# VHH binders against o26223, part 249

Target 1, 191 residues: o26223
Amino acid sequence: MKLLWTSQHIKVTVHIDGKVSKMDVLEAIKTRRSIRKYQDREVPEELIDKILDAAMCGPSAVDERPWHFIVVRNREMLEKIPEVHPYGAMVKDAPVAIIVCCDSSLEKIPGFWVQDCSIASQNILLAAHSLGLGAVWTGVYPLEDRVEGIRRLFSIPEHVIPFSVIPLGYPAENPGTRDLFDPDRIHLEKW
Short names: E, the ipSAE of ESMFold2; O, the ipSAE of OpenDDE; V2, 0.75 times the mean of E and O plus 0.25 times the DockQ between their complexes.

## First folded at step 14 (VHH; framework vhh_7nfr_2)

Design Q126
Fold by ESMFold2-Fast, scan of step 14:
Structure Q126 (fold): chain B 191 residues (1-191), chain A 124 residues (1-124)
Amino acid sequence: as target 1 above (191 residues)
Amino acid sequence: QVQLQESGGGLVQPGGSLRLSCAASGFTFSEKWMSWVRQAPGEGREWVSSISYYGGWTEYADSVKGRFTIARDNVKNTLYLLMDSLKSDDTAVYYCAKHIYSSYPETQDAFDIWGQGTQVTVSS
């Protein structure tokens, strides 16, 4: 594989300003928010590599690990995503997006690839947050309209299913924290 | 009530130009891919062109590529087909069609709503 380096790359040690990179796991989970506004700032390839490494570390049904990822940095291609995904308007303004895909030829248990790709998508969101980036999961599967549009736009073969499109970048918004704990959804010992 | 109404057809000489319009109502126009499909006398339906939600992605049949331009105005809920360098083979009834899916139509069954059509005749 050839990695294309831009002349704009500076040597980064993956250290981000502040202490966000040393965030506790529970704090990362509780403070991650969907981010739809991004700074006009390049995301280093080293951070994308770390995010994708984390994505592949999720559990997978019978260890089938059917996920494949498309990394999109091309502005023209990013601008076309809203044309096939009506709620993906923020993607055109992101410096990069990751498309999470399932290679059905790697599937060992029918249907569990959805859970596998959901886990990979969530790991992308958490890893991005822990590295000081913002991201949002935009749904593709099971909406046939979006699946077909994304497949055609990125020349994805018929045995591969696009699952989610995740734009990411340095956040240009701070939506604050959520208190989502609901004890009424917890049942002790039985329903 | 979901409706598509075409206009702008007529008689034109070879090499001439026409602009077709399609007025859409009863649905959120900006959330639908739209197409132009034509049917020549005695022939089946032929897909002509498609346009994405905001016009950032357009596709054309090889027979019209470089001569026709599809466009849309989401504020006016109107689809357009700008036809240049018209040939006698372009003679057909032109239909505006609403896509079921946001993608290039593989078959005519990709559309759920059709207009009534507008006749284009290219003749000297």
Scores: ipSAE 0.005, ipTM 0.376, lowest interface PAE 10.2, mean pLDDT 85

Design Q127
Fold by ESMFold2-Fast, scan of step 14:
Structure Q127 (fold): chain B 191 residues (1-191), chain A 124 residues (1-124)
Amino acid sequence: as target 1 above (191 residues)
Amino acid sequence: QVQLQESGGGLVQPGGSLRLSCAASGFTFSEKWMSWVRQAPGEGREWVSSISYYGGWTEYADSVKGRFTIARDNVKNTLYLLMDSLKSDDTAVYYCAKHRYSAFPETQDAFDIWGQGTQVTVSS
């Protein structure tokens, strides 16, 4: 019915407007889950800007900040991602994806760009979660076939390395939280 | 061992049809882009068509657009080329080729494994 649709839409709109209850950092970290099913709803540009701002706030080796980001909203391009990334099937159903890239010309210490781009990727996931969105990190680097596939699909220059593809949207699934604390992995003073 | 084995070639009259098959083994077929490449007598190799992992992205040489269809069956590990409205200019050895990268080929270096080829002859 129309009233039921209106009620559901109003709830979703309140979440879109950032009226989701504030979660603290530890809650955000512990409750973030990989989300692979998305509502058929656009993600506002302002939320993408907030997510990318958070991504760029990560620490980087010698403050090199080698990251660049491609924001993909074009439906045809999103539908082609699974054709160059065999485990990226969910990307075609997402309203938007972010490709995290390393511009190797900005690298100051060889190899640390991997850590830098990992930090940026995780910040995207946490920022998305804090804003009521769901996302998942799909791996590109260090798998050469995926790196070259994504590079060619998006006309990425040879000096730029695609690191991850992160589809995101309003969640259409609600996986439960996980308790992953394992004290056997904590060693005091020595191994 | 990685192998590609073509079949389905033969003699056909102009305007006829053929279906080529390529049986793949020794690698995860569903994780590789595949192409058909042909070589006419006295000519260099010419790219014909490519297909992505699940067939959602296909491309064709201008010479075959609208006449040929590339397809794949990832359960059977088989690549196909359905050839309609064959012309004398389509006479060539047709090779199945496995891509190095998930991208449309710019050169022969795009492929790492080739089949042995199957002869297609279009003549009266």
Scores: ipSAE 0.011, ipTM 0.467, lowest interface PAE 9.0, mean pLDDT 87

Design Q128
Fold by ESMFold2-Fast, scan of step 14:
Structure Q128 (fold): chain B 191 residues (1-191), chain A 124 residues (1-124)
Amino acid sequence: as target 1 above (191 residues)
Amino acid sequence: QVQLQESGGGLVQPGGSLRLSCAASGFTFSEKWMSWVRQAPGEGREWVSSISHYGGWTEYADSVKGRFTIARDNVKNTLYLLMDSLKSDDTAVYYCAKHIYSAFPETQDAFDIWGQGTQVTVSS
């Protein structure tokens, strides 16, 4: 390991407020919004651990659970993400980002890892929201140049596929709730 | 159609300055890393400089570091090379090149699209 990387992995002790508001599942789903502006405030490791625990609880095809996660807190590394991901500009302003990856060696049924990693990504967004944080899913796969850019930036092996980059932090914006129910998209008994 | 078109080359005296431009079309310019590559008479192609999507990450060949500046304007879909303190050894055809991946090139195979080139001659 490089010394710079080792120093960035030393635990930073932050004051945890110890309080989390209880939110029901439907409320969490309906009120979650993409958050791209973050407070200048560290996210405790304990909250990241809870978010990743939730991510790994998602269903996967034949229980293959092919996901791996990279947690990025290093400011210099976060600042480089927009340089390989053009719509990831907000990542440099986030205190932390999670990169969702697929280890292709764990795949039991070809192609279903995309759905598996989508479920893990959504669980990260919902868990973050339930813990008072904001996050946004920025797409990596299937865009070949973003996949290879992120792979090289984080030294990801060739058998591992970076799927999404999710910056998160305490929100510095408060977008309103959306009402998206459309009964015209529901068909009874047949198309 | 994906196209790169260089301009701004010419004859300049040693110690002079030139600004090269590369107009890009047919792809989303802001989503691609870009490079300048040159070829001197009788020599192979030499990488000069690369720039990331928004210009926050740049690298230069040792031969030009401190004298050349690579820049981009994603609104105008244009890549630039600002060349200061030009030397006779900078005489070459300068090519604009589009990266296949968002990473610094290790070989010329890192590029999928090349411009036609613009001649820079540094002579007294």
Scores: ipSAE 0.013, ipTM 0.542, lowest interface PAE 8.2, mean pLDDT 88

Design Q129
Fold by ESMFold2-Fast, scan of step 14:
Structure Q129 (fold): chain B 191 residues (1-191), chain A 124 residues (1-124)
Amino acid sequence: as target 1 above (191 residues)
Amino acid sequence: QVQLQESGGGLVQPGGSLRLSCAASGFTFSEKWMSWVRQAPGEGREWVSSISGYGGWTEYADSVKGRFTIARDNVKNTLYLLMDSLKSDDTAVYYCAKHIYSAFPETQDAFDIWGQGTQVTVSS
């Protein structure tokens, strides 16, 4: 008897709504959608921990890693966010939100913290999606009114800049998939 | 030009009531937090009350809570302070102030535009 060698594909295995699902990285990127409607269902702390671990794994300019995160579960605090963030109305209905912040004392190259915190924000969205949750990025920086509103609401010190507010929960909507591939935006060898 | 103009001050007896108004121009009023700040003779500025741009959130200093009500009319671009049960220690010049940021002020540095003020005197 002779056994033949075979190759295997690598897949990410996740638990979605009590079920096990397998999703590769490209599938996760292509199927992630902004979710603004959430089930009245608590998100376990273990899932938030996994999401924040993923958020901190992004590349960072000169490895400065300036990100800090505030996890908000308090209903009264979530209900106050729309008063300082006009596009954050859905936050009050989410079971939890993550505020992505930059500690400017950790900045090594001026201005690159924006890219660093953008990467952290996107990793939160992808990690949430891979774990069966829905999330949406609501912008804070560079809108000065929102930055200072969020800072004062959450007692954020002056050397820390709130960058984004990301509500998340189990999705209560399914917007479907998008076909966004546009070959006219790809140029070979030159413009 | 951004401008704030207060009115409605005057002399009133203890226990009386006044309504202050602030007419705003030169900016999108509905998008800005607004405050009332007062200054008594020989004292520094004291924050009195704030209201969010759409009026959903209001805050009051402990000294005026339960006696004063802040309100706004975004169609008329006007801020109001409804003052009940006035006391002699409410005597001050009352200023309308526009917030730099959409947040509660802890200091006068939180405001970029001030009105000229309206005098409130509570005396027998």
Scores: ipSAE 0.000, ipTM 0.138, lowest interface PAE 16.7, mean pLDDT 82

Design Q13 (at its last look DockQ between E and O 0.01; V2 from the best seeds 0.00; counts 0 for: pae O 12.4 > 2, placed apart)
Fold by OpenDDE, look of step 15:
Structure Q13 (fold): chain B 191 residues (1-191), chain A 124 residues (1-124)
Amino acid sequence: as target 1 above (191 residues)
Amino acid sequence: QVQLQESGGGLVQPGGSLRLSCAASGFTFFEKWMSWVRQAPGEGREWVSSISYSGGWTEYADSVKGRFTIARDNVKNTLYLLMDSLKSDDTAVYYCAKHIYSAFPETQDAFDIWGQGTQVTVSS
């Protein structure tokens, strides 16, 4: 009896150490966890490129694609982020962080950039997970102190809004899986 | 007590098939990535295959790709390795290993629990 316990769903192809690996999209979504502890190991540029590619594949309002990404590997800068982001303590321990930003000049419809950048941020998390990395979404917007802190720290122009800081690295923890399905949150046809 | 116990090894002819099993106990099986690692006589340990929580992600060594299939039953707390088209070079002790973290196993340090191993011998 051939035991096929692999998901038959859409798979994401990833390259790990020169090998092609595939993760089912539902697997990625269901098993992703926030990772806040990282190994003392560098993340290859190739993986970051793949993650950023994924980040740019999400939909945006009227295809405005307002996102920009700052890739931070400098240790000094990583260590400074927690100074302006009180819940970003883990960033100092990560080998790399991605700052997701919105260029307001690219907005076609006001306000939808938050959704656009959220989608990009989530894709970063999923892509990272599929590649065997751990990541966590640390919110910057809409907290003004964090927005301005990150802005100043990275000399971000006034028309560009920092949205999230996402540290990434090889995971040094395993939080396990969660079952978050709640049928009480599902309403049929009407509330 | 955390434990992994392999079974299903044996003597087979080249081109034959085997199914290895690994029974897990003492930890939440479905929350852990799992791998098979083998060691041939006089050789170091060689990673064979890994599987994610529900099996949605699998990876294989080039030497076994297309011939071996890793699977898991999270209800039975069992890891499997289906081995087809076996070759003499597949002769080794096969170990089941539990991942520490949800990541591709770059080194042997990726594992914290090992089984005792099961002998697979491919010979004419």
Scores: ipSAE 0.000, ipTM 0.259, lowest interface PAE 12.4, mean pLDDT 88
Fold by ESMFold2-Fast, scan of step 14:
Structure Q13 (fold): chain B 191 residues (1-191), chain A 124 residues (1-124)
Amino acid sequence: as target 1 above (191 residues)
Amino acid sequence: QVQLQESGGGLVQPGGSLRLSCAASGFTFFEKWMSWVRQAPGEGREWVSSISYSGGWTEYADSVKGRFTIARDNVKNTLYLLMDSLKSDDTAVYYCAKHIYSAFPETQDAFDIWGQGTQVTVSS
């Protein structure tokens, strides 16, 4: 049995070799790591569609949903990203990258698009992880040099702002889980 | 102190070769696109060549394609222009320039820091 319906919210669970491939939200959050090494394998279009669907499900200020996405699979274009983004060297080795953009014409409340696009970027990382892929967020905005470099490389119009570049693929590295809980950062009732 | 200093210019015969250098200081050279721009007597500035951060992306003006090579050494913070098959039309002051953005220049306003220039004269 390869497909089963689970819970009252009706989700499909895949069985492979008798195993149930299922990751709880807390597990996904705690085990997601930045992945910068990828297998030489194509990522199916269907998985990219699922990731982008998850990206668009994030909350946004006054429901403005200002995000647009560029999906880059062209090898020559992927190889040029590190030439406009000095900390994006790993992008040239990825099978695909997603550029998260803000269409400023969709913005309803000034400035909140940054939080909106941050949420979309994080959803991409978590969705990729839950689907067995690895990804990393490389920062573009607010670094003017990178914003204009990416804009010109991908012919992005002036009313659209490139926010992040997220390469993704099947992971070729397996970093261990980090223990990041710090009770000294929790204050009860007051600072 | 952000500074660009060119060297390697001089007199050369038609068909000869020269290597220009530009020493960069006071900024993170690795993170900046760089260009060579020239100006002949009585003419405006002409873009010659540009190079990306790692050197993996280079472009050249049509007038110099196949004859000039732009290169960089990010360890030594130095930009180079290797000039072969020099012609009298290549006579100019050659400037190295630091890009404002990681993109090929559409105008001279694409640069924020310029060197002092080095004179190249091609004569018989």
Scores: ipSAE 0.398, ipTM 0.745, lowest interface PAE 3.3, mean pLDDT 89
Fold by ESMFold2, look of step 15:
Formats: sequence, structure tokens, C-alpha cells
Structure Q13 (fold): chain B 191 residues (1-191), chain A 124 residues (1-124)
Amino acid sequence: as target 1 above (191 residues)
Amino acid sequence: QVQLQESGGGLVQPGGSLRLSCAASGFTFFEKWMSWVRQAPGEGREWVSSISYSGGWTEYADSVKGRFTIARDNVKNTLYLLMDSLKSDDTAVYYCAKHIYSAFPETQDAFDIWGQGTQVTVSS
């Protein structure tokens, strides 16, 4: 049995026959990097389920929860995404991708679905990172050519809006940590 | 500003081959789907073939399948149509066209920029 400790707020126990580990929330946020290179290794369905559970935990405008998710594992479909998304080249190399969509029939106030789906997308990135996976958010909305391309490729109905495509996999790169804090972006009491 | 310029047309014998080129400028070529469309004298425009950003997804009209090959070179910003086994029915002006959306066209309204065309004549 191997015991692993965080240096901060979370203590975990790791069993010899399985690994139970937790990453401090602030550590996860600060160390998550966009990962665009993946191992040739499947991502278990159980991890995708946990990631999508996390995605749905986000707040939404008036609790509208407008999000839907398409899980893509089919090789031919993954290879076609870059053909409708010019900056999605890494998707063809990912074992799985998640498409975050808005069902506009669930909107309770217009336009806030963008924030809602952004929150779900970021939660996917953080959850994937905490589970030892790498991911990257590739933008679809608001670029009309990408929205229409993804909609047609996946037979998404007109009232559903594809928001983002997030390829995931075990990382095959390690970009390292960045220090991005900029105190000039902080304004006290007024601009 | 935005320009598509076709070249490589000409007179060719039935069964012959021809290679059309379309030079693109004034837009980010690798971000756009491209097509070839042709127009025979006295006829409407007929979609011939489309190609995705990287060239990994191509489609062809039934009338040209197996004989024509669409290709692109994103370094040279050039679209190609390789035409083999040409028939008299292939006689037309061939246009290079830029897609508005990254999707296969339903009508000619799918294109916002057209070249001036290059004449292909198959005769004997």
C-alpha cells in the first residue's frame, strides 16, 4: 500500500491494489495545461462518466442547465472533426472527444447559455486533469462555419448549438507550470 | 482583394487528361473548404467536387466519380482538379469557388467568391 500526501489541504490514502488520490482544487486550477498530444491508450468509460458528472455540477443562469454532451469515440468521426474545425487537428489523435452543446429550448433567458456551456467545458478540463488525463478546449461557437460544420457532421438539430469540442486522452506531453498572475489586472474599489 | 484564378484549361482529346489549378489570395486558404463547379454552354452551373481544409474529406458529383481528383496544397495556396478519362460531356468552363461554411454545398449560394473560370474543351 502506498501512502501519498499533498502538501496543502487534502490528505489521501492510496491502496496497493488501486489508486485513490485527490488533487487540491487550487493546485488543479493552477497546473492544468492544454494537452494536444495523447498516448495511444483508451480512456475508460468510467472516467468519462465522472468527467461528465463534473461538467453538470456547474452553475447555470437561473438553473437552466442547457447543456448536452456528445461523446465521440468512433475513429472515422474523430478524423473528420479537423475537416470542419481548422484548429482541431489534435482531435484525430485523441481516443475520445466530448462535444458540449446547448439545447436552446432549455434557455430561460436568452444568451446566457454561452456562460453556462463555458462553465461545463472548464469543468471537463479540470476533471480530466484531476483524473490524470489531458484535454484541450477547441472553440466552435461563435464561429458560424465551425458551428454549421460540426452540426452537419454529427446530425445536430437546428435548435441545438455545438459550443466546444474537447479531445481527451492520457497525455503524451508535459508543458510544465506557468506563472500567469498579473497584479496590474486587479483593481481595488474602482477601475 | 480576395482572388481566385484558375488555369490549366485547354483543348484535349476524348480519353485524355488535364490538370486545373486555382491560385488563391486575399484570405486564409487553409481555413476554407473549396470546390470546383462547371458550366457547359447554355446550361446551369453543376457542382463537380468539394474538398475540406486539409484535403482529408472529398466528395464528387456522380458524373465525375472515379475520373476526377480534387486536391489542395495549403503551402502554395492552390486548389487542383486532376481530370482523367475526359469525355465530350466534360466540356465546360470550370470555376474554383470558396465556401461560406465548412460543409458540402446544397446550392450555389454556398459560395461567396468565384474565379473567372477556365475553359475545358473535349473534342474529336
Scores: ipSAE 0.023, ipTM 0.523, lowest interface PAE 7.5, mean pLDDT 89
ESMFold2 (binder alone), look of step 15: mean pLDDT 83; pTM 0.845

Design Q130
Fold by ESMFold2-Fast, scan of step 14:
Structure Q130 (fold): chain B 191 residues (1-191), chain A 124 residues (1-124)
Amino acid sequence: as target 1 above (191 residues)
Amino acid sequence: QVQLQESGGGLVQPGGSLRLSCAASGFTFSEKWMSWVRQAPGEGREWVSSISYHGGWTEYADSVKGRFTIARDNVKNTLYLLMDSLKSDDTAVYYCARHKYSAFPETQDAFDIWGQGTQVTVSS
């Protein structure tokens, strides 16, 4: 097993046919938390493919589906993200990050790409959680400084807008869950 | 008030060294890329060096590579330019500049705030 040695600080747990907790949709939504600490462990391409499939399943205004995704695994590139995104420090320690982008040439109705890319970003977070991974949404749009920094770093064309950077990996932290239900924010019939 | 103030310029002999400082105030310094830009007598502005938020990404003009080092101290809100092996051609007013975007500059339009400049004179 010496060929599968990943890190002296990470216990290698092999559960090839281990018991996997099944999570229903409501439980996944309620228990998902932002994860900013990751194990030194590679995320299989198959899981990234499942996450991106889920990202593209979101509703889109007039079915415009303007999203494009950049998958970043290169260590040098991941290490440069905090240099163009001030709240992206955790990205350098992640095994992979997904950059959610909007191709503005695909817009059918102006401005709704923000909702489209927000939905795609949230689906990435939920899909990652359902697969035993942790992730966090780091904001890019509408902060012009970050948008242009990410654009230049990844050679993104002018008609494409980077929306979010989502690092992900196997979680190395387990934040407690919160009950965030607030009935004072629910108004019946009128404000 | 957003402000950049340079210091550390002066007269130095060829082969000498100087350290320039730029004190930043009125904004979150750690959230901005910074550059040094110089202007020699009778010439246009020339980009010298840039540094990312935490110094993990730096670039230099070919004319200064290996001789100058850009650095920053985000606790003190200060940008530095360490200049070694100075040449007469390095004589210029040196400006501290704040980037509009987290990217290396293509033109002067990449900067939104400039300092007043500090004079560096290299003479034998």
Scores: ipSAE 0.234, ipTM 0.674, lowest interface PAE 5.3, mean pLDDT 88

Design Q131
Fold by ESMFold2-Fast, scan of step 14:
Structure Q131 (fold): chain B 191 residues (1-191), chain A 124 residues (1-124)
Amino acid sequence: as target 1 above (191 residues)
Amino acid sequence: QVQLQESGGGLVQPGGSLRLSCAASGFTFSEKWMSWVRQAPGEGREWVSSISYWGGWTYYADSVKGRFTIARDNVKNTLYLLMDSLKSDDTAVYYCAKHKYSAFPETQDAFDIWGQGTQVTVSS
């Protein structure tokens, strides 16, 4: 990719190395961090479409794929999320948020929708990271007050369960990477 | 004290190589995107290269693509610029710069901390 920009003090013609799109899967998994501070910069619809495509590629129990997604860009609506989600204060500062929902009418085996929506949520986080965006998973289910608050705020039908709210944007913070490998949690052949 | 300190500049002949280093202190280096920016005599600042906080994303100006390599060592808190096939047009003061955000810089206002610079002169 080629960028061309010029400021009064910096003149640049840029050839962007394809390494952004060539980030390997293990690097993406190991370097993804929760991002809660965002630049005042819009996220293109094309990137949201790519992220949602990745979300829908997750495995689901008996291929039920019960997920639905609400894309929220409206500033007034984003500003109301912290009123029903106490740990979602950062959402009001994000340019966009994705609400991951389960349509219970699509559920083929009871209870597995939680795992299905968790997989979709993680794929959103990884896809966002791979595209140069930051995101954070804020929990909705299984906290009844948050579920009903989000349902009411976004006119979600009773048979649909809001699972997570994921604000995302271009990162305005840069948390370091973590080394989380713990061999004591690996058991060979038996416990 | 938050500081960036460049080193490794000097006089080199056309076609030669140099390795610039930038020692970072006073902030969590492993959390910050870093860039190299240069200023040639009588010219404005020109962005050269950027690297993501984990090193996996690198960007280069067209003028240096294929000749320069940006790298970092997060254990040593050091940023590098490996310069090969140097040309007279590469003569400039090279600055190490810390990004305000985890993103490619679009203007000089994208940087909040600058080093003092190190002089590179390419002459025969």
Scores: ipSAE 0.000, ipTM 0.143, lowest interface PAE 13.8, mean pLDDT 83

Design Q132
Fold by ESMFold2-Fast, scan of step 14:
Structure Q132 (fold): chain B 191 residues (1-191), chain A 124 residues (1-124)
Amino acid sequence: as target 1 above (191 residues)
Amino acid sequence: QVQLQESGGGLVQPGGSLRLSCAASGFTFSEKWMSWVRQAPGEGREWVSSISYYGGWTYYADSVKGRFTIARDNVKNTLYLLMDSLKSDDTAVYYCAKHKYSAFPETQDAFDIWGQGTQVTVSS
């Protein structure tokens, strides 16, 4: 990635090198929030590639890795998603969305593809957050109308199941942190 | 009230070291990316370094890479810039800047709050 700074007198371009410490993972998990407001700013393809690489690194049942991804940048297509996904209104305001799909022909053990695609979806959210982007998971499966609506809209084959739609972009909101730790939900030794 | 206050600048000989500090107040420091930006006499602002919430990601301009280290202390709400092997061309006013969003800055518009700056002069 290159940073370009423009002043009234000087335009400077620099190459950017990242450093990741082992504490970065906990930082990402604890500070990730659902983001539904995005800047009117394009997300570079290189960042999408990094996010999808992270998505495919998730664990899957018997290493079946059943996931496929559709990257949607076309504004007209993004605007049609709310027509088939009523609670996906924020998708039309995002510069890009990723549709997580299961290719059932890759499934080695019945039913675990749901967990597999959930892990991939979570990795997309965490990776996006770690790269300075915001994202939100909007549910498709197991709602039959949404599954078929998304399938028709994106010409998804019968053996492929759309699982989630994840709009993402540079965040235009900062919801802040949440204290979600609840010790009453932890049981030692027995229920 | 959101405020950033730099300190630690001064006069140093070439090859010397300085530690800059930036005291932050009025916002949740641990939820913001922070940067150092400098401005040399008669020149525009130049981005120097950025750090993520807890220091998991750090970025440096090519001109300072390997010589400067950005760090933060979220308990003290303080940002640091450790400057080693200083050169005469490092002479500038150094500003602490708060990011509008939790992302790497691609333009000066990425910052919403700036400190008043601290002068660093590298001369024999």
Scores: ipSAE 0.005, ipTM 0.172, lowest interface PAE 12.1, mean pLDDT 84

Design Q133
Fold by ESMFold2-Fast, scan of step 14:
Structure Q133 (fold): chain B 191 residues (1-191), chain A 124 residues (1-124)
Amino acid sequence: as target 1 above (191 residues)
Amino acid sequence: QVQLQESGGGLVQPGGSLRLSCAASGFTFSEKWMSWVRQAPGEGREWVSSISYHGGWTYYADSVKGRFTIARDNVKNTLYLLMDSLKSDDTAVYYCAKHKYSAFPETQDAFDIWGQGTQVTVSS
């Protein structure tokens, strides 16, 4: 069977050989994958600054922008994260992690901070990918034990809520891309 | 003006190798996704491979994966297709094509500029 021009039955494999260049936004969105294996290489501070700048550019409910970020590079601290986040084992192997937090004192509309911090987290993932890095979103909120564990580990004040932990590094794995477009989830004019 | 010119085709025996080249002119090559598309005698056009702006992303049809390699040289404005372990079923005219958008080509309408094609014949 040959691959011909067929709308929904194309099997595509993407080979990423570690080269990074000018990537447009659609390419970044479609090719980003969760990366859980990292090279033993330090991430330059300049790249972290660019990623955090992108994180703060997300839309926010009534422009409340409640996000704060903790950048963790200390190996001893990174190694302690799996102790309070059981599914965050890969964090200890990353050269750096970003903890996305909500400062509740900046919240103007109750409850929308979750969407605000989700947008910031996704922007971190996309920006990292566009810069040749790999990252993965590990969930903290709304799991109370993880929220309190991360809070205690990083001395986070009670009015600040840790939302996600995102380890980052140069990728040591190259997963293929996924074709996730599903036209059955698109309804024209009504359900 | 805007042109794509293929070269490197020819007659080769099964199991052989060929390297196709596509010289681009009249546009900023480094800002465009590029593809190879082939057409066998009596058949429709079949997408073969695509490459992003600077080669960070490459896609291959299942029929050629592991045998073909797409590459580009943005200094020379040239696209390549390295073809190994050629089979009789690879016999086709191979076209270089420029993408309208920087995304995987879902249909033939994804391309706005085509080369003239170069013939590859794999025979015993």
Scores: ipSAE 0.000, ipTM 0.125, lowest interface PAE 14.2, mean pLDDT 82

